VH-VL binders against q04399r243to374. Designs and how they scored, part 8

Target 1, 132 residues: q04399r243to374
Amino acid sequence: LINGKSSDGETIKIGFNTEYLLLRIVNSGMSGTQVFHLDGFQLIVLEADGIMIKPFIVQTINLAVGQRYTILVKLKSDTSFIRMINGCNKMMGYITKQWWFYKEGAHLDLPKNPNDVSIEHLPGFTKAELYR

## First folded at step 1 (VH-VL)

Design T15 (framework fv_tixagevimab)
Fold by ESMFold2-Fast, scan of step 1:
Structure T15 (fold): chain C 132 residues (1-132), chain A 124 residues (1-124), chain B 109 residues (1-109)
Amino acid sequence: as target 1 above (132 residues)
Amino acid sequence: QMQLVQSGPEVKKPGTSVKVSCKASGFTFTDSAVQWVRQARGQRLEWIGWIVVGSGNTNYAQKFQERVTITRDMSTSTAYMELSSLRSEDTAVYYCAAGPDYYDILTGYSFDYWGQGTMVTVSS
Amino acid sequence: EIVLTQSPGTLSLSPGERATLSCRASQSVSSDYLAWYQQKPGQAPRLLIYGASSRATGIPDRFSGSGSGTDFTLTISRLEPEDFAVYYCQQYDSSPPWTFGQGTKVEIK
């Protein structure tokens, strides 16, 4: 579970034996949309806007103001680091923030990605994906 | 036994549509994802699109998005790929492939079950 | 779209030799979304490796995958007669479409 953090480049330690990651994500902004993605993972949506739903899978979630989702992610046995990408809509584009989960005992040499992270280029990013 | 069985060969005229079926057995269809891929004679594999069976969520290659529709029928454990406005260049073997445990990220992209292929010939 | 380029186009080798096949991506690909397939004439592809390095069920340990980012490798440590085939890489990462490489043919001699 993530609790209220929003700083770029922050790291979050998870237990050595963690097999599933359960995340509650919220767009707490007063305007604009947010995009949520875990690099290399699919997101199993269990709850939307406080309502339990039939589980469904997406690669990227688009959050309108005040929307909230509970998602489940199954970790690979060889997972040491997971990059979380959060983009928020600002005038004329998105501001992208990234966070890292790492398993206890992993080396802290985080992968470097010199490529620009564009929200529009994330796997499965389309507004229609969530509400077909 | 886990397997995918596709419908038989098709011969179509240009401008018509073809619908190929892919019947799954030996695993829980609701937990699977099915991709469609084609291969013209002597050429590379070309991805068409996929469907996550449980959600009905689909995604298509841009080249095909105006002409292709992928669906599934959960009661018969069957996925379908329909391609419209056929051209001679669409002549190829069409394959379906399934990952039977999509909700397990370790195996969700393990498309280890493939149909035998369906030859679609488009000629006037 | 992400373009996958495989090299070499053809490997001519004898049984018992090591085969090393390359797959290079035009953009960074998460390793969780890269797979390798084997295809023999007249047959459907067979999954060998998923997640860049995980062997699929029933695949012999002479097959191994490695790499990350834009550079991925399939290694066959000691070729058996049944390993002479065409090999494809595939990615499921980034915006659709998912794409295949053009293939590497491993042939006798």
Scores: ipSAE 0.000, ipTM 0.493, lowest interface PAE 14.0, mean pLDDT 75

Design T17 (framework fv_tixagevimab)
Fold by ESMFold2-Fast, scan of step 1:
Structure T17 (fold): chain C 132 residues (1-132), chain A 119 residues (1-119), chain B 109 residues (1-109)
Amino acid sequence: as target 1 above (132 residues)
Amino acid sequence: QMQLVQSGPEVKKPGTSVKVSCKASGFTFTDSAVQWVRQARGQRLEWIGWIVVGSGNTNYAQKFQERVTITRDMSTSTAYMELSSLRSEDTAVYYCAAEDYWSGYFDYWGQGTMVTVSS
Amino acid sequence: EIVLTQSPGTLSLSPGERATLSCRASQSVSSDYLAWYQQKPGQAPRLLIYGASSRATGIPDRFSGSGSGTDFTLTISRLEPEDFAVYYCQQYDSSPPWTFGQGTKVEIK
C-alpha cells in the first residue's frame, strides 16, 4: 500500500504484484480547492474526513481546504504505469501537477510532453465547487 | 532514517520576532511535510502549522495565522518557523517534526528549541 | 476543535505492573486518526501508536492501543524501568488543528 504525493514530475514505485493501491489524500493548503484523479482508474472512497463510509465509486475527488479521503484503486494485471493528476485552484487560474506510479521491474520510459490536460475536462469536475 | 536538528535556544524581548531552523538529514525531506508544535512548561503540545516541502504549501493554526510564517530551503534541506510579536505566553519549547505524505502523526522529531520571552 | 482529555493525570506503579491510560475526545474521532506518544524529561516525544492500534516501528509489543469513537486506551502490559514517562494522545482526524491531550505521567511508586 502506498501514500500519494503532490510533487510535480515525481515517480513512485509500487510492488510487482500490487493488486490494490490504498491512497490517503488531503488538501493541506492555505486556500483553494484541490482536485484528484487517476487517469484510467475508478476511485473507491472508503473514508471521508476521517469517517468510514459506505464505499462509493467516483472518477474525480474535489477537496476543500483540510478535507481528506482514503481511496482504494484496483490495478489491472497489465498495469505498468499510472498517471496521477492533481489540480489546484489559485487566485489566477489553475495549477495542474502530474505524478507517475510505476510497478517494480517496469521500464522507466515515461511519456515526454503528454497532451495538455485541462482540469475542467476531468470526469466529475464541478466548477462551482472549485470556486467555493 | 530522517534526522531533524534544530537551532539553539533563544531569549527574546516582547514585541520582537524569533526564527527557528530545522535541518533535515536523510533522503525523505523533499517528500515530506514539516510540522511545528510547541510545549510550554508543564503544558500540552500545541500545533502551530505545517509546510509541504515539495510544493512550499503552508497551513497555520488560526491562533498563529497572523504571526507565524513557515518556509523551507530545498538546497539546505532546512525548514524555518518565524513567530513575530512575541509575548511572555510564547515562552515554550518549539519542535519541528516530519512525516511522509501528511500522515498527521509525527514520525521524526527535532530535539526542540527553547524560546524564552521576557522583559 | 476536538479536545482530548487524558486520565489519570498521574499513575504511580512499580516495574512489572500493568498500566492502563485513557484518552477521551470531546467529539467522535475515527480510530484511524489517533496516535500515542511517549516523552521523557528533556527529550522530544516519541511515536508509539498510530491509527489507535498500530505499533510504530521499533516499539516493543508490551505497548498496545485500542478504542474507538470518543474512548481510547493505551496499555503497557508490564512496565519496564524505561517506561516511566509522560504519555500523550493526539488526534489527526480530518482538518487541523491537530490536538493533543494534557498527558498522563507514569511514575515509579
Scores: ipSAE 0.005, ipTM 0.502, lowest interface PAE 15.7, mean pLDDT 76

Design X01 (framework fv_daxdilimab)
Fold by ESMFold2-Fast, scan of step 1:
Structure X01 (fold): chain C 132 residues (1-132), chain A 120 residues (1-120), chain B 110 residues (1-110)
Amino acid sequence: as target 1 above (132 residues)
Amino acid sequence: QVQLQQSGAEVKKPGASVKVSCKASGYTFTSYGISWVRQAPGQGLEWMGWISAYNGNTNYAQKLQGRVTMTIDTSTSTAYMELRSLRSDDTAVYYCARDLWSGYEYFDYWGRGTLVTVSS
Amino acid sequence: QSALTQPASVSGSPGQSITISCTGTSSDVGGYNYVSWYQQHPGKAPKLMIYDVSNRPSGVSNRFSGSKSGNTASLTISGLQAEDEADYYCSSYTSSSTLVFGGGTKVTVL
């Protein structure tokens, strides 16, 4: 919006009173590892491949082809926006995409110069083989 | 409905400090940032810096680094700009303006300005 | 990252069109699409006329339009009216994550 045309289609609205996000993420690609990260938040992993596991906390999740996780995120009371970073390990290296979760009623004031994101520098990143 | 109400005119001596306030109303204060812009008599606009009302992060113009401090009070929806070691060439109208919480793009609402005069 | 270059003055007659240029470098105007324009009447605070190169806020006349080519942004005012007589400033985001203003252009309507 204020961020210009690049903000179109890069946002996900969440409810006004949301205190927790429960996210189910999957790597349905055929050729690479995916990386998932929420800037400023820890990810509580509750399920792996549809099976409940002992909860553990990570900063970044690496998903091999076909893997799926259920994660819980606790929002802070001042949370209006959350930057979601999705990285894909492709034949020519990593491709990074970002989206924004925003609370209902919040103004979309997305950063003009988001921090450079190097997938290899995200906390908890693990290198993985390419699936070709 | 959106308003930025600034404190009244100030007269200061060289070497003193001045603290200008900017009280916001009519919007969610913490969803935006506040930029400060000054204008000396008969001169153009000069950006001084920005503060996020979301997280209190600041970024100051290079030439004012070390002399300016910007703060917020979320309980009163008020932004402050303090300028220290005042010189006569700091005489200007000081404006606060609503900016992105992420910083420095454009200013859709402006305060009416606070005249600060620095003279012996 | 010095102030952006604008002509000191531009004049026109009622009903005519004028254009104000704003020239920077690849580190500001040329490097980003974050150019805005402000109108300032004597004794008043500036008013946003254009943001993000060419977008108009609600309530701003469609006689005002913005564009950019290379390192130069332009504000065009069509159908000049007496009320358009004011100072106009451009601004741009910079590669140093700061904001700079142009020197300002006085528009005179005869």
Scores: ipSAE 0.006, ipTM 0.530, lowest interface PAE 13.9, mean pLDDT 78

Design X02 (framework fv_daxdilimab)
Fold by ESMFold2-Fast, scan of step 1:
Structure X02 (fold): chain C 132 residues (1-132), chain A 120 residues (1-120), chain B 110 residues (1-110)
Amino acid sequence: as target 1 above (132 residues)
Amino acid sequence: QVQLQQSGAEVKKPGASVKVSCKASGYTFTDYGISWVRQAPGQGLEWMGWISAYNGNTNYAQKLQGRVTMTIDTSTSTAYMELRSLRSDDTAVYYCARDSYEFWSGFDYWGRGTLVTVSS
Amino acid sequence: QSALTQPASVSGSPGQSITISCTGTSSDVGGYNYVSWYQQHPGKAPKLMIYDVSNRPSGVSNRFSGSKSGNTASLTISGLQAEDEADYYCSSYTSSDTYVFGGGTKVTVL
């Protein structure tokens, strides 16, 4: 789960002067992989499975069951909204969930139910077997 | 308080099928999974499979694949386990247990068990 | 037979400490920190005693502790009491997204 939430379409407020976003991402599912992406942002991986690693940069995280990562995101000075995309690999394919981070003071004009994301087309996506 | 209430004991002939129910209460049913575990008389615990109450996804023990089916009914907060082509060595107490994403591993609440006897 | 190897029995005297081992492979116990332990009294359903190798659920005595080294997990019961007489099972998550149990250990308090 991302930020402890499993709801689709929620908005998450971040502080007006936030320069970095720290996220702890985990695949707590009983089967299948998860895909995590922030639209327009690089993900700086700081920890894998609870241990600090030499930081590396990716655009998309692929999580097998039980994997966890701590990710740092550097916000751009003109950032008002960040689209967070989570794809869960289920028996009948991927189920996509979305969240929006928004800076305090931003005017909200977010799509109600955007469905323009193809998980397979995300930069750095790795197709995994549904069952290992 | 969390409770898992299982259906009553069953007596079946070889070749028949049995369907055991597990009614959950005291928590949001769709937030957790249900694992099924059986125990033959005087023997150890054997995991059979799990089902997600959120989306109905299942995974079964290799030994039982093709003979077992797990389902949920979210309107009644009930999980079901059906075992087909029963043999005498399927005689066991069948347990349902809550499989918690919160614990990552471990079954935190168990039903009292359903005895299934397979005999000619 | 059993996927995880446990001793069939362990005995101790009141107040003593005992340890039960649970040995698997790199595809279960050695590959994940997802080991749980269950206590079962005759005629009763199992009770979760330890989850995720070393964590205790609320209400479980601190006399029970868990650990893991390589492919072997261990349950230690300190200050052994008569009420601890029971069968104890380990379980582990596997690389196939399944669970397996150990064969069980009967604990006797002499």
Scores: ipSAE 0.000, ipTM 0.528, lowest interface PAE 16.9, mean pLDDT 79

Design X03 (framework fv_daxdilimab)
Fold by ESMFold2-Fast, scan of step 1:
Structure X03 (fold): chain C 132 residues (1-132), chain A 119 residues (1-119), chain B 110 residues (1-110)
Amino acid sequence: as target 1 above (132 residues)
Amino acid sequence: QVQLQQSGAEVKKPGASVKVSCKASGYTFTSYGISWVRQAPGQGLEWMGWISAYNGNTNYAQKLQGRVTMTIDTSTSTAYMELRSLRSDDTAVYYCARELYDSSGFDYWGRGTLVTVSS
Amino acid sequence: QSALTQPASVSGSPGQSITISCTGTSSDVGGYNYVSWYQQHPGKAPKLMIYDVSNRPSGVSNRFSGSKSGNTASLTISGLQAEDEADYYCSSYTSSSTLVFGGGTKVTVL
């Protein structure tokens, strides 16, 4: 998980110094596969488990226990906030958490209760891949 | 302090329905799942199903599919379990339990609700 | 296919070490690291003792330890004390996204 928050629907102020956001995500849990998605953005994968790889683009990432990825996100010129969706497969279904990142200095009226997003409806989601 | 407070004991006739409540406090309700587990007198534990307090998604034990419904009310931090078409072998103590995100364990349990089904 | 097998009873004397087994299949205990152990005293709700095979919750004595080999998980209680007399249940998630419990083991401290 991206460090900085532990609850659903909270906001994080981020200073954007460039047109790219660099994220390091990790599944530090011990049992569940996690799903990572940024609503409206492509994820450019640069590293897998600390090893540089040929960059590739995905919309959703599945993280097995202990896996980590370095991801580049290209910000749009009008980007003031980013909605992050993180899901966990617990063998008993899916728990989804949502996070809001917004640009430092921006003033936005964000929804208090963002709409739920089913893990099964995320672009690029594969149920078999998530469970195996 | 984390607490799960369950509704009181119920006595029901065969064919009736029962709805047990589980009121959570001391944590962010929507960050955890709630499982329901029952235990008939002198018997072992039986898992009934699970509900996400975040989005209300459920997963039920196959034996109870069609008879059980689990719901949440986020405004009161309360989970509910309704069991329909009650039979005498549904007599049990019914527990709610909190499940950690990305963990297999149920770390806090309610005290249990005795449901007795008798004619 | 879904029920986990535990011995019905295990007994020991104070200070002794005892082990309780929990045997499933490759579709539950053997396939995943989602095994938990619960302690239950008469008339009380279960208490989580071990989660994810070998992890102890805060506040649980280090006398309790968990392990797994193949399709069998084990709970070991070292330095057995009178307060350990209780029923112990194992549980595991399954490949069908459900959870199953073992039949329970009565631990008697003689």
Scores: ipSAE 0.005, ipTM 0.560, lowest interface PAE 12.9, mean pLDDT 78

Design X04 (framework fv_daxdilimab)
Fold by ESMFold2-Fast, scan of step 1:
Structure X04 (fold): chain C 132 residues (1-132), chain A 120 residues (1-120), chain B 110 residues (1-110)
Amino acid sequence: as target 1 above (132 residues)
Amino acid sequence: QVQLQQSGAEVKKPGASVKVSCKASGYTFTDYGISWVRQAPGQGLEWMGWISAYNGNTNYAQKLQGRVTMTIDTSTSTAYMELRSLRSDDTAVYYCARDFWSDYEAFDIWGRGTLVTVSS
Amino acid sequence: QSALTQPASVSGSPGQSITISCTGTSSDVGGYNYVSWYQQHPGKAPKLMIYDVSNRPSGVSNRFSGSKSGNTASLTISGLQAEDEADYYCSSYTSSDTYVFGGGTKVTVL
C-alpha cells in the first residue's frame, strides 16, 4: 500500500493518495535486537515471523535477530510527514536512526538534526529482549 | 559537569599489560558507549575500539584484535581498557571518550588522557 | 599512518577563511553522513567541533562549518582568530562498524 519511490537514508517518498502504509519489518542483523516506531502512529501487527495472527495494536515493536513483522499503519488525511525511528545494537548496526516518510509534493521541512532520541525512551521498549 | 576521569600515568616493560580506567559522572552511564583513542607522542589520533555501557558489547580495531579487551562496571560507572603484549610503539596518551549512541556518531566528552610509556 | 587524508598544515592571517579537507573512500566518508571534526590544543584532549558532517555542538562558534562532497569532507573556519591555532582531526564511521581518523592538520594563525 506504499505508493511512490523509496530511498536509502533519511527520506522515503510515498504517493500523494496513500491512505495506508503496509510495512514489512525484519531484523536482518547477525546480533542484537532492533526497535521500530512511527512517531504519532499506532502499529497494527498483521503477521509475526511469516504467520498471520489476530491483529493487535502496539506503539513500538521489538525485533530479535531474524524476527519479522507485517505492520499496517492508517494515515490521517492531513499527513504530510511521518517520522520513522529505528534503534538497534551498535555492534551489528546503528544505535538509533531516523527516517521520514513524506507524501509526493510535500515540502521537506525537517527539523535540523533531531538527535535527542534514545531507544530506551520509545513507548513499549523492552530491555529484557536485549539480553538474549 | 559531565566528565570522564581517567587513571594515572603508567610505565611498563615490553611484554607487560596495562589496564586504564575511565570513570563517568554527570550522565546516565548506560545510555552511551565509550570509545578508546590513543595518540603516540607527536602523532595523530588512532581509534582502538568501543564498548556499549548498556550491554557490554564491544568492537575493536582490526590491528588490535587479540591484544585489547574493553569492559565496564555499571555499579561504579567505570569503563576499562586493557592492552596486552606491550611494545615500544604502544607508548601513547590513551583517551576514553563518550560515544554518543543515539542517532549520531561523535565523541562529545573526552577524558584528560593517560600516558602509558613502554620502555626497557 | 591514518586512513583519512588531511593536509599536514594550513595557515592564514586573522580575519581570513581557511578550509581543511578530509578524503576517505566510499566505505567511510563517502558512504555515511557521520563525519566529525576535533580541535586539539597542545597538551589538551580533543574537543568536538562538528558532528554528522555539518552540525555544531552547543557552544561552538558559527565561524566553524562543515560540508561533504563525495569522498571528501571539509572544515571551514571563517574570521580566523589566534585561538583557532591548533591541530584539527577529522573522523568517520565505517562500513565495519568502526571509526577512523585523519592524520591531522596543524592550523597556524600568522
Scores: ipSAE 0.005, ipTM 0.539, lowest interface PAE 14.2, mean pLDDT 78

Design X05 (framework fv_daxdilimab)
Fold by ESMFold2-Fast, scan of step 1:
Structure X05 (fold): chain C 132 residues (1-132), chain A 121 residues (1-121), chain B 110 residues (1-110)
Amino acid sequence: as target 1 above (132 residues)
Amino acid sequence: QVQLQQSGAEVKKPGASVKVSCKASGYTFTSYGISWVRQAPGQGLEWMGWISAYNGNTNYAQKLQGRVTMTIDTSTSTAYMELRSLRSDDTAVYYCARDLYDFWSGEFDYWGRGTLVTVSS
Amino acid sequence: QSALTQPASVSGSPGQSITISCTGTSSDVGGYNYVSWYQQHPGKAPKLMIYDVSNRPSGVSNRFSGSKSGNTASLTISGLQAEDEADYYCSSYTSSSTLVFGGGTKVTVL
């Protein structure tokens, strides 16, 4: 759940001078794993399940039911928008939801439905992690 | 209530420039971009370009690149569109329109009433 | 870099349904869900009828609906009324971060 929003294709405004995003993600579902990814960005993991850990960098995070992470993302000065991808496990495969962060006042080139993306093609994704 | 009030009709000679204004009220001016759209008599709508009311960033239609300039004055909540080197085929009603979102999607919820610009000798 | 294709005119009788098509490419209508429809009566500014392919602004009759399939967006007017007689324009965001309009469709209520 990001900022209370769960609809595919929604946009989220961030401050013009934002240099870092601090994201708290949680799989609050009753079943199935979730996948989290930011297109073109590395995820710096600071906390896992409420416990501070030595920071490490990944491209994609898999969340089992009840798992949570605190993630830091460093934005570049020319970043106008960021695509966030959240995949939810379903019986017939994965349902992928896309979200967009954009900086206030940015010159936006933000398509709502860019080319289809498969979570299986995300950097660092593995199928084995879906069935823990 | 959102309103976009445009300047009055203009008559110009070929080769001259025209500057049309669009005064916004009823909302936070800097939160939404403004586009300019023109319509020649009996013809369809033609997008001219867009400007951010926050920082003045612009995006112009390729056909008008080099002839059009869009600006904002945040102290008066006014957007301007200047078109240079006027030709007879620039005769049109010029509209300003507010972006539907606080980002550029190419969709408009409120329109000014239009400004007729006639280019004739 | 070209205008979207709409039929020049569509006509119907009061109470009937009519549909206006708007055909583009994968770089505009087919690639993005930023398709809008505007109604224009003679001598008036355009009025937003549909945004984001299928959403209606407050105050727009539920007789107006929008949809999209591939590279073609459609505006449907059900229960056609005399006041619906107007020009209708579609528009779409493009992969060049620009906007293109359709050529317009004159709706006549017979």
Scores: ipSAE 0.000, ipTM 0.537, lowest interface PAE 14.8, mean pLDDT 78

Design X06 (framework fv_daxdilimab)
Fold by ESMFold2-Fast, scan of step 1:
Structure X06 (fold): chain C 132 residues (1-132), chain A 121 residues (1-121), chain B 110 residues (1-110)
Amino acid sequence: as target 1 above (132 residues)
Amino acid sequence: QVQLQQSGAEVKKPGASVKVSCKASGYTFTDYGISWVRQAPGQGLEWMGWISAYNGNTNYAQKLQGRVTMTIDTSTSTAYMELRSLRSDDTAVYYCARDFGVVTPEYFDYWGRGTLVTVSS
Amino acid sequence: QSALTQPASVSGSPGQSITISCTGTSSDVGGYNYVSWYQQHPGKAPKLMIYDVSNRPSGVSNRFSGSKSGNTASLTISGLQAEDEADYYCSSYTSSDTYVFGGGTKVTVL
């Protein structure tokens, strides 16, 4: 569950003056790993499993069952929307879900082909996680 | 306002090395990377490599792996690109560009004006 | 690494639409949604026109749009104007954590 959303294709409005997004992500599943990515953005990790850490930056987070992170995202001055990608490892492979953040008043120019993203090809994805 | 100020034009002999500087201002230097891109006269853009201003990690184009070194000085918000064993086909305009990527290269939103490096005998 | 494939030139008349293709492989354009497009006027540094396949930076005309299908990304310029005459380069992140440019396309406004 990311920011209370679990349905594919939902949109999340943010204020037009927003310069940073603070996100809490958690793998609340019972047996599958999760992959979290914001298309085109770096993830500044501030907290891991409830503990403040020295910040570090990644493009993709791999979450084992029960893991959680607090992530700061620096918005580009011209950001109109951000695609969130979540991959859940299931019996037959990864199932990908998408959500969008958009700034108030923005025209949503969303890609029509969500299948052009492969979880295995996300920057920072660990191949070893595919098989576990 | 974001600015990337590059050092002036250089003329070098084959076999020499050149070090181009790129002084950043108008933003938090350590929140971005710096990519270096060159363009030979009448030719296209060629990516040379990238350096993180956050941790100093680098990724270089395979073609240049043994000849290029990228460094940063966070106290002066300056990036440097040194190219060694210069050849005539290294004659190009060398650009530094602010890279939105901090861990890996992403895209280049602000560019320096370029530094012409001429390699001739 | 090999450059991404772009046509050498594309021409159009004022008011028309043109499209520039950028073809790579599954290890760059086809594998990621991290395609950018840059415009370069003679004697000037490149300017970012599109990032992450289809996003426009602030200040870039909505006449410029980007898309991708499989291993091919495209830049479309609608309502072509004289000031659009320039070289256009696509670029992509790669599976080696590097970056690659296309060969460039010269756009001529007739």
Scores: ipSAE 0.007, ipTM 0.580, lowest interface PAE 11.5, mean pLDDT 80

Design X07 (framework fv_daxdilimab)
Fold by ESMFold2-Fast, scan of step 1:
Structure X07 (fold): chain C 132 residues (1-132), chain A 122 residues (1-122), chain B 110 residues (1-110)
Amino acid sequence: as target 1 above (132 residues)
Amino acid sequence: QVQLQQSGAEVKKPGASVKVSCKASGYTFTSYGISWVRQAPGQGLEWMGWISAYNGNTNYAQKLQGRVTMTIDTSTSTAYMELRSLRSDDTAVYYCARGEYDILTGYDFDYWGRGTLVTVSS
Amino acid sequence: QSALTQPASVSGSPGQSITISCTGTSSDVGGYNYVSWYQQHPGKAPKLMIYDVSNRPSGVSNRFSGSKSGNTASLTISGLQAEDEADYYCSSYTSSSTLVFGGGTKVTVL
């Protein structure tokens, strides 16, 4: 399991035998909402605002200022790379940041993606959140 | 607690269609997927397909493609499975089951309905 | 018929340990860690006993354990009891993004 924060443009190595990815996500900003998504995965929510909850599944999480979630993701044995997408609400829309998780021993040639991620088209994102 | 309540037994003629319902309670319906599994009398389990209650996406077993449709009604927390052009070899108990639905996250079914017997005969 | 191969039957006496195999290919059991096992008593719906090869749901006895080696997954029942008499099915995710079941194994407690 990986537990912690990541930065845009970085790759994060996970152990070869990692079966689950554990992430703690927090909107530490002073204004605007954040959107969190793992491309191709469902997010299993285990904690909301520091409180254990009955687990539930979503594809995208919207975080208001100060909100936090602990999420679990189940990995297949054939998973080598996972794209993490984080969108931050700005005056004219969302600014996206991307990170790549990769398993130790995997080929280090990351998939090329010439297209920008459209946050408004992520599963579970509501249009009302785009500018708020 | 989690419960899946299925509609009652059906008797159909060959060529007819049947629509089985599965009403969920005790959890957030839209956070899980529903699979449909059938079992002919005295035979094994056969997976038919699943539907995400979150976004309505479906994936059907190849041999049932074109004959099966799975839908959800979020206002009543109910999943439906419709099978068309019934044949005698469609006679089976049809189960709905709750599980995770995602190509990368798994397909284990932790809660099952009690089953709906569908008999197809002339 | 079924895509995964299980023995038709396995028998044991109370207190013994039995193992049921589930054999597939590299495109299902061998390719993914998404193998589940279900127990079915006559006239009842199946019950999840093992998921993700070796994990037990809460409430399932620790007498049940799962493992996998190559293209074969196994369910082991230790300390066999009368109530374990049932049909057992394995299932696996496939490279076609579908799910397949094994043919089932009838466990008889002698």
Scores: ipSAE 0.000, ipTM 0.514, lowest interface PAE 16.4, mean pLDDT 78

